# Designs tried in a protein design chat: miniprotein binders against a7ua95r516to809. Part 3

Target 1, 294 residues: a7ua95r516to809
Amino acid sequence: ASLSLLSISDLVPDLQFIFFWMSNAIEILYFIQQKSPAYMQTIELMDDKAGSKESLLSATISANEEAMTILEEVIMYTFQQCVYYITKTLYVVLPGLLDCNPFGTEPSSEQCRRAAGVCVCAVCVMPEAVRRVVSVFQTTSDLLQQYQVHSEIQSQMFAYLFFFTNVSLFNQLIDKGPARGWFQRSRVLQIQASVKILLDWAKGAGHNHLAQKFFAKFCSTVTILASPPQQLSQMSWKALCAEHPSLKPVQLHRILTQYQLMAELGPLPIWQPSSEDEAYIYRTVDLLESFENH

## First folded at step 3 (miniprotein)

Design B2
Fold by ESMFold2-Fast, scan of step 3:
Order: C-alpha cells, then sequence, then structure tokens
Structure B2 (fold): chain B 294 residues (1-294), chain A 95 residues (1-95)
C-alpha cells in the first residue's frame, strides 16, 4: 500500500460525498427540530369543528419521530463511513512517525551547531512521516469546515481520531519498540519531538483540550522514557503512578524495565511496585490497549 | 476467532449502551451540567457506532473477507474504549 500523501487525496472525493450527506442530514434534522413546535402550535390553534385536530396532531408527531429517526441513522452511517476511511488511512501512516527524525539527518546544519546540546533550527521542516499524519487530520478538518458540519460532531470525530492515534502509537511502541530500538534515548527524543508536532497542530486547529485528554497515555510513556536517569531514579513507584495516572501498573512496569535495560542502569532502581500493584502486574497479561489478547 | 471476538464486542457494547442511557436519564433528572450530558451522549453515539462496525465485521467474515473484518473490529474496539473513557470522565464530573 502507498505511504505517500496521495493516499489521503485518493479518498477525498469519497469523503466529500459522505460529508456532504452528513451535513445535509444534520441540517434537515435541525430544521425539523426547530419547525416542529411551531407547526404543532398551529395545529393546536385549529378549530375542533372538523373533529380531526387530535388525529392530525398524532399523525404529525409520528411523522416527525420517523423522520428524525431516519436522519439520525443517516448521520450515524455517514460518521461510521468517514471514521472507517480516515482510520484506515491513518493506520497505514502512523508507524512511520515512530521511525522519523524531526531533528534532521545531519547535525552539521549551519544554524544547528551548539555543542551544549541546545540546537535552534530556524528553518525546521516537518518530517515526511509526520506530515502524512498531519495531512490526514488537516484534510478531515478542512472537509468538516467546508461542509459546515456541526461543532459537536467535529469534536466527536477528533476525539476518536486522537484516541485511535494514541492507542495505535502506544501499542506499537510497547509491542515492537524493543526489537526496533525505539526505547533508546536518542530515538525516544525523536519520537517526543514528532508527537509535539502533532499536539501543536491540534492546538492550532482548536482541539487542544481533546489532544491533552486523548494523548495522555502515549505522552506519559514518552515523557518517562525521555527522562534523564538521575531524575527518574529518584522517583518512587508511588510518585510515578501519581504523575502518570493514565498508565496501568503493568504498562508502567514494562516501560521502566525497558528504560533500565536501555539506559544500562545499575541493579538498584527504586521502582518497586506496591504489593497491590505487584499482584496486579504478575496476574495481568493485558499489556496493550485495545488488544487484550495480544 | 474473529467471529467470537465480534460477538463479544457487540455484547459488551450493548451493555455499555444500556448503562449510558440510564446515566443520561439520571443526569437530566439531577440537572447535571450540559458538559456532562454532552459527554454521555457522545459515549452513546460511539457505543452505537461500535455495534454497527462489529456487525459489519461479521458480514465481512460471511463474505470471506477476514482482513476487512479484522480492521473493522480494531476500529470498533477503539470506539468502545473511547466511550468507556467518556463515561468515566462524566462520572468524575458528577462526583
Amino acid sequence: as target 1 above (294 residues)
Amino acid sequence: SLRKRAEELIRKAQELLEKVEELIREAEEKGAPEEVIRLLKAALFLAQLAILLARAALEALERGDPETARLLLEAAKILLDLAEELIKEAERLLE
């Protein structure tokens, strides 16, 4: 399958059609909700001389309920289709984010020459892998804006996409990270920078609150792995659990174990789980999010 | 078995759907903040969508397309997990 930016562009005509119908269904639903009370009031003011006022009110209520049900189903179906196509595209491009280098390939850039580990690159270009992920989010945002889809539906769409991205990145890092060297400090810093680009995009798009909420698990993971050994080794298990409540005990234990291995730390870290958490860790095999049996 | 996974996901999603409907009723009766009601309604929508995706996965399996079924079940699971998180947040705000 193609990993180019053309992957999302190939879906744009289909997505435009689906968003068009979603927007229309929402507008019609809103119209019925707004006009129904006024029309029912008009019927209520009719003379009962014909003897059919109550029958007409009953028929109008039934027709409105049926129309609203159908429109809600259309909205749900079109939302499902959008999520399916966007998620399928996103799933293909997300792994690349864990392998890209947002700091560039050559540290000998003229503006990036500081010996003290401080590098300010005035012309920072988004890595291609990150740009592909951002392109999926941006195209989604553009289509929702173009067809004036209600803000609540937009929020639900991005809540889902951010949650999916968070879980997918977390699961890939935990499952495949050891074999791919992703837990090495240099690689973790690259991952952290790439994730920051996604979070900055979300903030610029007006979705900062959703990004803060739904990227919490992956952000906690990367934050721990990027911590200097001196800082991390002085934190107790209890303190780490309190700082990173989005991580399950078994997940935190796996992250710290990988950190210790990659950092070549001595045999006495202070990351000993509480007796209750230790029991959970030893009994639970569910390490990955969304894939309990993986 | 992808079929067994789909059926289990549908059952779990239906249970969550019933729980959310009850929570919405309680929140409205108590005059909960609009934000809480919005979170619960979003969770309701996601749970319903998860059921539709899982059913679509069963249809894909019937057509002999296990690759599509796997992808749909992964998506359905993620939606269901998101619905659970929204419910937890709503419950936290109701404390």
Scores: ipSAE 0.000, ipTM 0.147, lowest interface PAE 14.7, mean pLDDT 74

Design B3
Fold by ESMFold2-Fast, scan of step 3:
Structure B3 (fold): chain B 294 residues (1-294), chain A 95 residues (1-95)
Amino acid sequence: as target 1 above (294 residues)
Amino acid sequence: SLRKRAEELIRKAQELLEKVEELIREAEEKGAPEEVIELLKEALILAQMAIYLARVALRALERGDPELARRLLEIAKLLLDAAEELIKEAERLLE
């Protein structure tokens, strides 16, 4: 329980050690991969002593394969542990984005004071809930930079973090949104503004492509919910499916049903599912997104 | 128990580091093939990594995360075992 209340700053010392060894394991793996050809060439050039050359070559191959397997395990494990701690912190702060206070856009004096050394405009006008999420992403970026983790690994880290954030926000909005009032237009507009700030941060950090890819489902959902009734009523089911390909038919149907209720529109005839989609729509097991990703 | 395991692993790995350093020096003095010396150097790196993972495990225990500590010690043990196998092979080749 106490661990779920830890801020990202509290985890930095532990994450530093894990990132340090992930980086070193990657470097050691590279070193072994580069040494294998050199070893084999040296063995091939040495004088053979009753099969000692074949024995040494075989031993070197076996030792290198064992070492590489263990290093790959260490790299995967340390990567998973970093992701685990970062996403555990995100899980705690993410609901705040959906439960934003529509009355309070004024920055705290503490936020303004902390922003004075950096970008006052960006930090001062950022809602606290958004600032907490951005802090997690920024701290992750800083640690990856501090330990000189390869850009490909950095991209994989943020791809997963954005994926996790998207799934978490989408599932919470769909599952708990009606009871929490999150489908009300004023709340949706606040959520849309918060998402814009997160996407702007990602763009500034060099991860615009990943953010566009992995936030597509949640962005589609918020876009539909923020749409004026006049605009949305002009669109057929087929047109909505075409504009929002990231949404499954059952998900789109749930979103439109909630929109219809909140906008006090009549029954759902305007957004009638195709015959092909109708059978799939009532398979409730496909409503929420899985946190599993390959 | 996990703290005792971490301390034991660090002690064993530290002893292994000293042994590998002596074997490298002996192999170099006797003009052993470069391949044997490189095997020993790889074992040195693996043992050193095992020590650091075990130290991270001790930190995890201090912060109340025994599950992380257990998994880190499991990986550290695998690294130490691999280092021991590389040393045995190097010793066999030096016979």
Scores: ipSAE 0.000, ipTM 0.209, lowest interface PAE 12.8, mean pLDDT 74

Design B4
Fold by ESMFold2-Fast, scan of step 3:
Structure B4 (fold): chain B 294 residues (1-294), chain A 95 residues (1-95)
Amino acid sequence: as target 1 above (294 residues)
Amino acid sequence: SLRKRAEELIRKAQELLEKVEELIREAEEKGAPERVILLLKIALLLAQVAIELAREALEALERGDPETARELLEKAKRLLDLAEWLIKAAERLLE
């Protein structure tokens, strides 16, 4: 019963079963929707007394509505189960993204001498932590394609997975980041590079619009934290709010406060909230995001 | 051959059809929950449609259109598989 032992590979057989039934249910739903109008037209054209014809029409509408409702419930259930298993796996692998280094490793002179003239220098590698997250997204994409799940359902799946990833990463960074040094500039640049790998994957997979929409909060946070001090200090609170509309006043205030401390810009606040936002910068209930999208 | 697949699928679908009609009668007689009866009625519909699609596939083969026949049989098999799943789910709920 260890969460650390969860991997996407271990869940593939269960996911395959669920995707199989979801795909089948979707196919049946569309078949009923397509055939229903033709059958209704046939009934309406029958040479019969109005009473018996209307009774048959009513019964057919009722039966088709009931069948569609049950199929929609099956689709919803299987969708929720897939989301549950995939997000459970993501929850385990996502924190590693905040501690990895995608810029590579340069060996010290001592290590180069010890290697007897063989220097192993990583120029640019996908860290294991990033590779694990990408693997979850890729496996999901592969299964949706393998079982020919409708494009609208695929879009809803990735919308939710990106939403979950964004909330998880944002909450981890805001809640635990100061104590773990994640707000330090060198760490922020590493996080930014890792996030770019995820966004590049999403673009390659045809989900660029969804990624831009659902990663907006975390991307805004990282963009602000990675900004050079001379550039950021010249931006007003109003300009930052306009450029980063996904951030709530309390979230933006927390991010800027951490930035000011890490950049050693002195004790006096540089970014002053607008009078309209001043009351909201202390709303601690709004600091962390909800996984329930409320 | 595709013709043998269609014939086998029709046979299996007809067997499921008979089983589902029996289960519906038993469920209604025992006052089973509406959802159980609906699952069985959907399975009945799916088995009937699978038979129709398999027969259309046989007609496509007679016209010399094996690609259409293959697509229809694949669809029919998926419907039949779902019908089987619904029947097993309903049987479990009936105990």
Scores: ipSAE 0.014, ipTM 0.234, lowest interface PAE 7.3, mean pLDDT 77

Design B5
Fold by ESMFold2-Fast, scan of step 3:
Structure B5 (fold): chain B 294 residues (1-294), chain A 95 residues (1-95)
Amino acid sequence: as target 1 above (294 residues)
Amino acid sequence: SLRKRAEELIRKAQELLEKVEELIREAEEKGAPEEVIELLKVALRLAQIAIRLARIALEALERGDPETARFLLEAAKLLLDAAELLIKEAERLLE
């Protein structure tokens, strides 16, 4: 419990042991998978004396299946443990990303370029809160590489970490954002810049496809909130849905309604859909209400 | 001798079984996290399979198939090595 509240650097020795076992279990599984066909063929070529060949063959198949099942359980267990410790560390550092300002006044231009890949503004800085999140991802990548963990498992781990990050940031922004001022346009632009630093890191690490897939929902949400109200009010509901396919229509409706309410944009909703679009919204809401009841 | 290697693997695996059974009892009595108990149960199963594979290797040697015996003993040793690693981590978590 207490170990999960420490920095990622404090967890490295424990994570090293777990990654070591995962790597060893994968290697053992690979050895059994590679050798099983040849061994089975060897048994099949043996003399059959009073059915002893069939008994030996059956026993060997059973033993190999049991060994593979257990090794798969070990791989899954160690994967879950890594994910648990890493996501618990992420959970502690992620809220800071929503409060930080990457547009600080002390940055070097070199630091801005390296942090963002392409700097959106001349004075962007990687805030400490963003550095903490990047450090978790980088340490995970380093450990996976150090212990030569299979690339498919590496991809599965980062898919989960990005999914977790996306869901955590989305939930915090929607649930706590209004009270913390995160829906203010200036704050949303800061959040957008911070998220770009994470996406740029993922691209550099070879995980661009996973990042684009699993951050899509949060990125769409931030893009909508960063859009001028005038621009949003001019778009049809169908156009808004088409531009943000990662958001379900009911989620998009909630975001727009909540943003307008929190921004205090006046007595009439600034992103009012047309009467035709309203019919589409109500149909979508009814459909999801039906699914939730079943 | 492959026979001596098989007998030694069985002896080591049986000792490991006794150790892990004791650790499971200790962990359950202390109310250790389910995670630790599951690690020890996996180690127990790996050691049991290693004994089974080593016994099949002895049968293969009796039938004049040392190549099959070598494969089985290599597999058994890898499973025992994995079991030892799981036990070490469980012991660390119980500290």
Scores: ipSAE 0.012, ipTM 0.369, lowest interface PAE 8.5, mean pLDDT 73

Design B6
Fold by ESMFold2-Fast, scan of step 3:
Structure B6 (fold): chain B 294 residues (1-294), chain A 95 residues (1-95)
Amino acid sequence: as target 1 above (294 residues)
Amino acid sequence: SLRKRAEELIRKAQELLEKVEELIREAEEKGAPEEVIELLKRALWLAQAAIMLARRALEALERGDPETARELLEYAKLLLDLAERLIKEAERLLE
């Protein structure tokens, strides 16, 4: 559909608007927080005339707390709006990452549009689908930096975006992968290369720890599926569970079953769940991940 | 001067409340997306908050505290400006 062609560049004016509001609210919140101790000290030094000092102190605390509460709600709302617009764009472009081929090089004028006569090879070799995802993350980073949003809020934003990306990619791969051929070894290696580009971007942007934490499930899945048959067949169920603790038993079982089919290792199961995990490999309600963080 | 500034801010915020109420009714009648309606409801909240802070500023002036009053009015103006911008974004999305 037309929405699948949406570029992050199309959202920049809307995002600039919201980031501007967020930045202003944060600045005013910090101003109030810094001024509050000075006011408290000033009131404490006043003469207590018919209880006026206690009354003024109570009123000042109330006014500062009320203003801080209102600004905090504005910050939370603008944060949620940014997340909404950014994840809406990510949702549209992320499935393309599972279908692209980073090993193929077909230069496009779009990828090299700003390098007249000389093209930076790194830009030309990145698949369009991966470039769109990276552009969403880069634009977000640029806007947070442009409006001088505090680093802790920036970290919270990328934690959520990486969480969303991980859940979206994992669910798409597990739910639709068999029908789409995404579990075939050649496709898995392409997916692995594509996700590495995202992880490399995150490392370069200073978010390596967040990326390692929030992409764990999808990375474990791709790592298992990309494993050579000779290597994977030597690993026990227990060893795979230990190596990939982010995966639930039902998820690991589904992945290994699909791997066995694609690698043509025969019709009989090779990896036997531990007796402890046997009850959980059929919990279909636990197969797909939730987008809600409890 | 601060007293007149607070009264003017309350007046402008009251006018904005009336405008937002009408826009919410129009958006609901036209079947606008939930996100646009929530945006307008947030603008309504910000305008109400601006009125509350401006009234608190008037109370501070009555106590002989123009410094606190000035601070509260600056916050009230910021919230009112943000409400106006949310309304303009909602109007753009409805076009």
Scores: ipSAE 0.013, ipTM 0.247, lowest interface PAE 8.0, mean pLDDT 77

Design B7
Fold by ESMFold2-Fast, scan of step 3:
Structure B7 (fold): chain B 294 residues (1-294), chain A 95 residues (1-95)
Amino acid sequence: as target 1 above (294 residues)
Amino acid sequence: SLRKRAEELIRKAQELLEKVEELIREAEEKGAPEEVIELLKMALALAQLAIALARLALEALERGDPETARELLEIAKALLDIAEALIKEAERLLE
């Protein structure tokens, strides 16, 4: 009975009510915005009869501004409620993504093609843990489309969901990764493949630019950890900072230290921080990301 | 009959105001979450605004502007519909 344990499908009825309200509030806001100029023009074109025109104009402006403010508050409230419930569900399913093996999915894409002549590869080749995360994103997309929510609000929703996912995965990998073996090369390659499935979904859904922007930190981390030792050992600290600007010096230093340890590259640091960044590699308060975006 | 439409809308909005006030009392008695009380307060504000716009429509009719009155009543009706939806969700959360 715990709401934290509910799957996205269990939340759909509650989400449908909230999306219905958000859609209705947006539609009425649009209706008021569309009609308001006509009211102002009609009043402006009327003859001034003992100051009645000025009073009517002031009253109409005040009423219009109040209505728009209230509707914007309703839209904001319903948006925040949707985000709250969706991210609560994501928080439960995200850790599974770091432990799953997409290279051993059943049925394989080859089995899908051979068996049916019709491929359902989005289901056939996706690990259950990844499928659960994708299901949250897909259900959100379906509800936004079903209730015809404006594209700008859809973009804001996925920007926040991708931001939340990025922070959750990054913090879990950095904080718990050493104890759980997630920095081992085989695990990193599995994580990279799982992340690719999420990014491919985002691209297919029309959110590629948002995914590239808001997943940047976690993607940079996984890219570095998956790099061959021959390639990574030849890159300077400055070159790595330039390729991965989303990473703070302390974060990059921690990642490289774990990489060096796991790849057994020796006891001394190969990557030397620049003089400008040397002080910042010891800022432990900057290691984990905050869930506060703005 | 725009005048009758405005008067009926004011009547319905006032009935919703009485319902919201009763629901706020019930929510407070039950120790309902602040979120439920906020939903009811939003419904109250929207219903009050609908009444204000409907009254403004009556004033427009007295000035011989039925087109402005009709448009104001359409907005007032839309606001009242949202208020009713918010009330129904608050009722669901209280049950």
Scores: ipSAE 0.015, ipTM 0.303, lowest interface PAE 6.3, mean pLDDT 77

Design B8
Fold by ESMFold2-Fast, scan of step 3:
Structure B8 (fold): chain B 294 residues (1-294), chain A 95 residues (1-95)
Amino acid sequence: as target 1 above (294 residues)
Amino acid sequence: SLRKRAEELIRKAQELLEKVEELIREAEEKGAPEEVIELLKEALYLAQSAIFLARLALEALERGDPETARYLLELAKMLLDQAEELIKEAERLLE
């Protein structure tokens, strides 16, 4: 079966196949790493006339290095294939997150639980666009768990998926946002709420550290845009740079310019860039983020 | 011949894999304990891994590296032997 731009459910059988092969390669690599020292120790203890022992030891070391290299290449290839198809699925569903209204969705029913005399109510419904993104992450998590993929590789996969999601959302908001009205305060608040649902999912899945690290740029952007004018106008350029270190000067300047236009704060810049940053605020080549991890 | 050993191991592993797949299907249909199904799934994994390693051994031979091939085949045989033991235990529990 060929992999393509299908829903995550359509990709599950093919992804299971790739995860299966990746898991197998990882386990075999681990087995070699764990058993190879004992095997080499056994060779070292052998008494071999005419130097055959040294030849066998050298051959074993070379064979282990070659086998590990091949297995590492297989692991890398299968990892890249999984990431490729999962991110292609994300690419299709992510724009919906910027256009949905999480505040307009009526829950079919409200479920409440009483604990220690307090009623805790959970909303069982989320916007369809957000559900589709969460479904991609949840399916990936389920497959990694089903095939018992090592936790370090699971972390690397979600690190990349969060990186991709952050870059995709940031670039879409910055590049297309003005034309689509996404910089209007009401829309920004809707976007912030939708992203909060994704971040809450990541926290529940044990990936809070990765989510905080890789969503920093987009989170800074929506935080600034959602700020009340009274609060934001009291902050200097230097203070904003310090509070949002993930943003480049050109990115911060573009965000603040859009905020000023949407809030109708007048013709003069409220936030004056520092003299050190002034040269960098017009570097349009640095405005959008690259999908290449550095 | 290392190539002949690799091909023979792949054939034996494929036969074992087909046997395990049928045993899993039968065990699930009969409502066998989860413990038995897990043993068979582990045997399936080991048989598939043996095929994978034997194929890597063939690739090593094509690259002119018989030492790597010999090591991979030894590892593949070890995994296949383990798979056979797990199948015997599962069959014993299904009696």
Scores: ipSAE 0.000, ipTM 0.295, lowest interface PAE 13.1, mean pLDDT 76

Design C1
Fold by ESMFold2-Fast, scan of step 3:
Structure C1 (fold): chain B 294 residues (1-294), chain A 95 residues (1-95)
Amino acid sequence: as target 1 above (294 residues)
Amino acid sequence: SLRKLAELLIRAAQILLELVEELIREAEEKGAPEEVIELLKEALELAQKAIELAREALEALERGDPETARELLRKALELLIEAAELIKEAERLLE
């Protein structure tokens, strides 16, 4: 069985079904957890009279543990299915975010609109690539609200979606950025503006703390690349590492090296780690981030 | 996998059914009001019907009809939610 994903809208019926299952499984689990103590007490009283307290009590404990395990498995399965389909859609649309221009220089471009009879610049119109990503997050939020999924599960969902987005964007930028010109200052400023739209959406949706936590690596990378060359050249290796704790030393070194090459900065001081820092850099072989949280 | 969801739903419904059977036994032994026993018996019937619908969903999947299976599983889950609500009301009246 092969499935093609055209847009988040194509997934809505399947996602509605899965969120419906998840919400109801959570409700049933909560119900069983609340009823378990009363049921246990009833069995205990019956066993006390029969002289078989341990046998019936043990059976009831096993039944309750099995019920909770099965419902937790249903919740986990439906959660994993939602994450799978949503992240698969995100994976397709995220690279476009690194190539789009939210500022636009062509007044006649398709990105321009008229407002009150005056032509509005492209910066006032969300690029299609950014809109597609925002639509995925907004649709997910709407479905979680429609099916009244508990806020804790909603937070876990967006934590994972932000984690996935951060890893995807970071890996794309580090792996393909030099060849695609994404390390050029003008392109970095465009990327920064696009990411700000995503962060502003997250803030408006009540997920600012999650966005700050899970976008830290990509935000640090963009911040460095958007920093004036003179400012970066005046900082020590130790100070740069301290300011960007979300970046592994090998990642930070790669970013600074590529920044120097792409920006054509001339003979600036090379940011060199100490011998101890060098040992740590060479210890961290994984330049790219894993999509698996271990 | 709809098959996995159907199997998990059948197991959850069976456990709920066993819980309701025990609650009915307790209610009858303690001389609970007829209203309470009727609510629990209605919950029992809904849980039994949910198992039947989920099994029909598995048969639909074996016939290569996932759309019918989805609707059957949706209906089975709705019945289980109704059963849980009836049990809540019975417990409320019993306390």
Scores: ipSAE 0.012, ipTM 0.281, lowest interface PAE 8.6, mean pLDDT 72

Design C2
Fold by ESMFold2-Fast, scan of step 3:
Structure C2 (fold): chain B 294 residues (1-294), chain A 95 residues (1-95)
Amino acid sequence: as target 1 above (294 residues)
Amino acid sequence: SLRKRAEFLIRLAQLLLEAVEILIREAEEKGAPEEVIELLKEALELAQKAIELAREALEALERGDPETARELLEKAAELLLEALELIIEAERLLE
């Protein structure tokens, strides 16, 4: 499918329908959960004649369990559909974040040109590629608020979206970064600035704890790559592992190797893996992250 | 999966039906305005019709007509949506 056809705004009507069903299923589940104790109490207060009360209570418990299971399936299904459409859109726009320059001096959008000098907004000063990613997250947040989706479900939604974004960006950077020049210091600083805009958005939206948890791997990667040569050269392998626990040995080794090449620190390896990690630094099967969330 | 969709819609409609019956009783006991009771009764009729359409969809699937089943389930879902909107509005007025 064409990249230009995968806009979050094009999916809003379909997403509204799915969010509406999810919200309504949650409300019905909540109603049944609240009604169930009162109904059980009513049955217990009834005259207990020849198994009539026991039979009614047993039947009600079974019916409520079945109803809850069905509603949970609907909530899960609609949640998965929302995630599918949102992540499909994110997958298309995320690589642009690695190529954009937030330090540019020219206006990034038509909105920025019209508002410049009168109304200043965050969208007007950020690169178009970053704006597209932020727009996906903001639209998701707006829909969750519009349909008053339970806060726990909102947290699960953004946890998965941040997880997906982190994996996608990390895999793109590690797999395609050398060929694209993304490991050059100037490009790394641009990437770091762009990621900060996403993290600042998440903090403003009340999702700072989720962003810190789920962006840890990509943030560790850009932090290492943005480190001054003098500072990074003084750190041991053990110290780097302790400071960046989200990175697997093979991932850390690949990042440091690319850093050494870009910083022109010579051909000899500077960072010596621990004896425990030495067997794992060449496990290329573990280099890229899986989109499967454990 | 049309069978699972039909089963889901029937169960959802049955739950809404039970909820509406309780809400009508509660509204009557509280002396709620006639407008509220009318909204709930309309929701009851929509939920009942949705169950009928979803059951007809199951019958269509049994006779090998998935196209008719899909149309009936789409209509059943629309009626349940209308019923739920009326129930929510009635709940707001009953506070």
Scores: ipSAE 0.006, ipTM 0.228, lowest interface PAE 9.9, mean pLDDT 76

Design C3
Fold by ESMFold2-Fast, scan of step 3:
Structure C3 (fold): chain B 294 residues (1-294), chain A 95 residues (1-95)
Amino acid sequence: as target 1 above (294 residues)
Amino acid sequence: SLRKRAEELIRIAQYLLELVERLIREAEEKGAPEEVIELLKEALELAQKAIELAREALEALERGDPETALELLMKAVELLFEARELIKEAERLLE
């Protein structure tokens, strides 16, 4: 079976089943939570000549606890399954986002490059790779809406998806970027434009605060790489850290070091921390903390 | 996995069925409007049908037909959701 041929459309039937199940489990759980106290009170007020009042109350408590446990497990399991299938699909399509050109037609054609400037507004054309990522988010949103999943669960879902996307893109860019040419200024500007399309989608979908929170690290990284190397080399270490609080000092140092080595703009002086700055970098690092590998 | 889901759905539907039966008795004893009692009886029928569909889904799985089983389970879940909405509407009318 080839994962490269799988699209979000291929997963829709499985996702529909999971969302359908999750939504109904949440609703039934809420219903039981609201009705159990009233029903228990009704039993307590009953006159029962057969002496079944205490037995009925005990049985009802046990039944409610069992039902609640089952529903909570179903909700947890279905949430985890949705996250698993959706992130598995995202993992396949996300690298393409780092390697696409949202600025017009294919750069391999001379005529197409000239035409792109004249005929086509770059930001009005969504590359196929960006469309695939947006389609995953849009399909998820559509299914959550179709099955009327509570807004809190929707927010948790997108928080996790944005967290996964941010970490995945960050790790791909840092680990594979130098070899793939993604640190070159022209490619960084393409990545920045592609990311803006995702952030604009999130804003339109009502998830702007989640996008700002969970994409901060990747956005800071792209902002640094889009900055002229000359400007970065003139900033103090404290100023760089203050401008990018979402990045840990060791992460920021790695990004700057790799960027200076890969930059297209002639021989840049390699940024080096002073002895004091170096001590500060290492002082703030957890021995067990490193860039995540995906 | 799908068999386990069908069994879980049957357990949930049976619990809902018992709850609705008790709500019908309470509504009748309190002299609730006939409209309210009819909504609860419809919810009862939907819960019963959901159990039947879930059991039919288990039979489909034994035949090696998971596609039919999935369709039956989705319909059973839909009926349980409809039953819950009818109960909610009945309570709203009792306000």
Scores: ipSAE 0.000, ipTM 0.254, lowest interface PAE 13.3, mean pLDDT 73

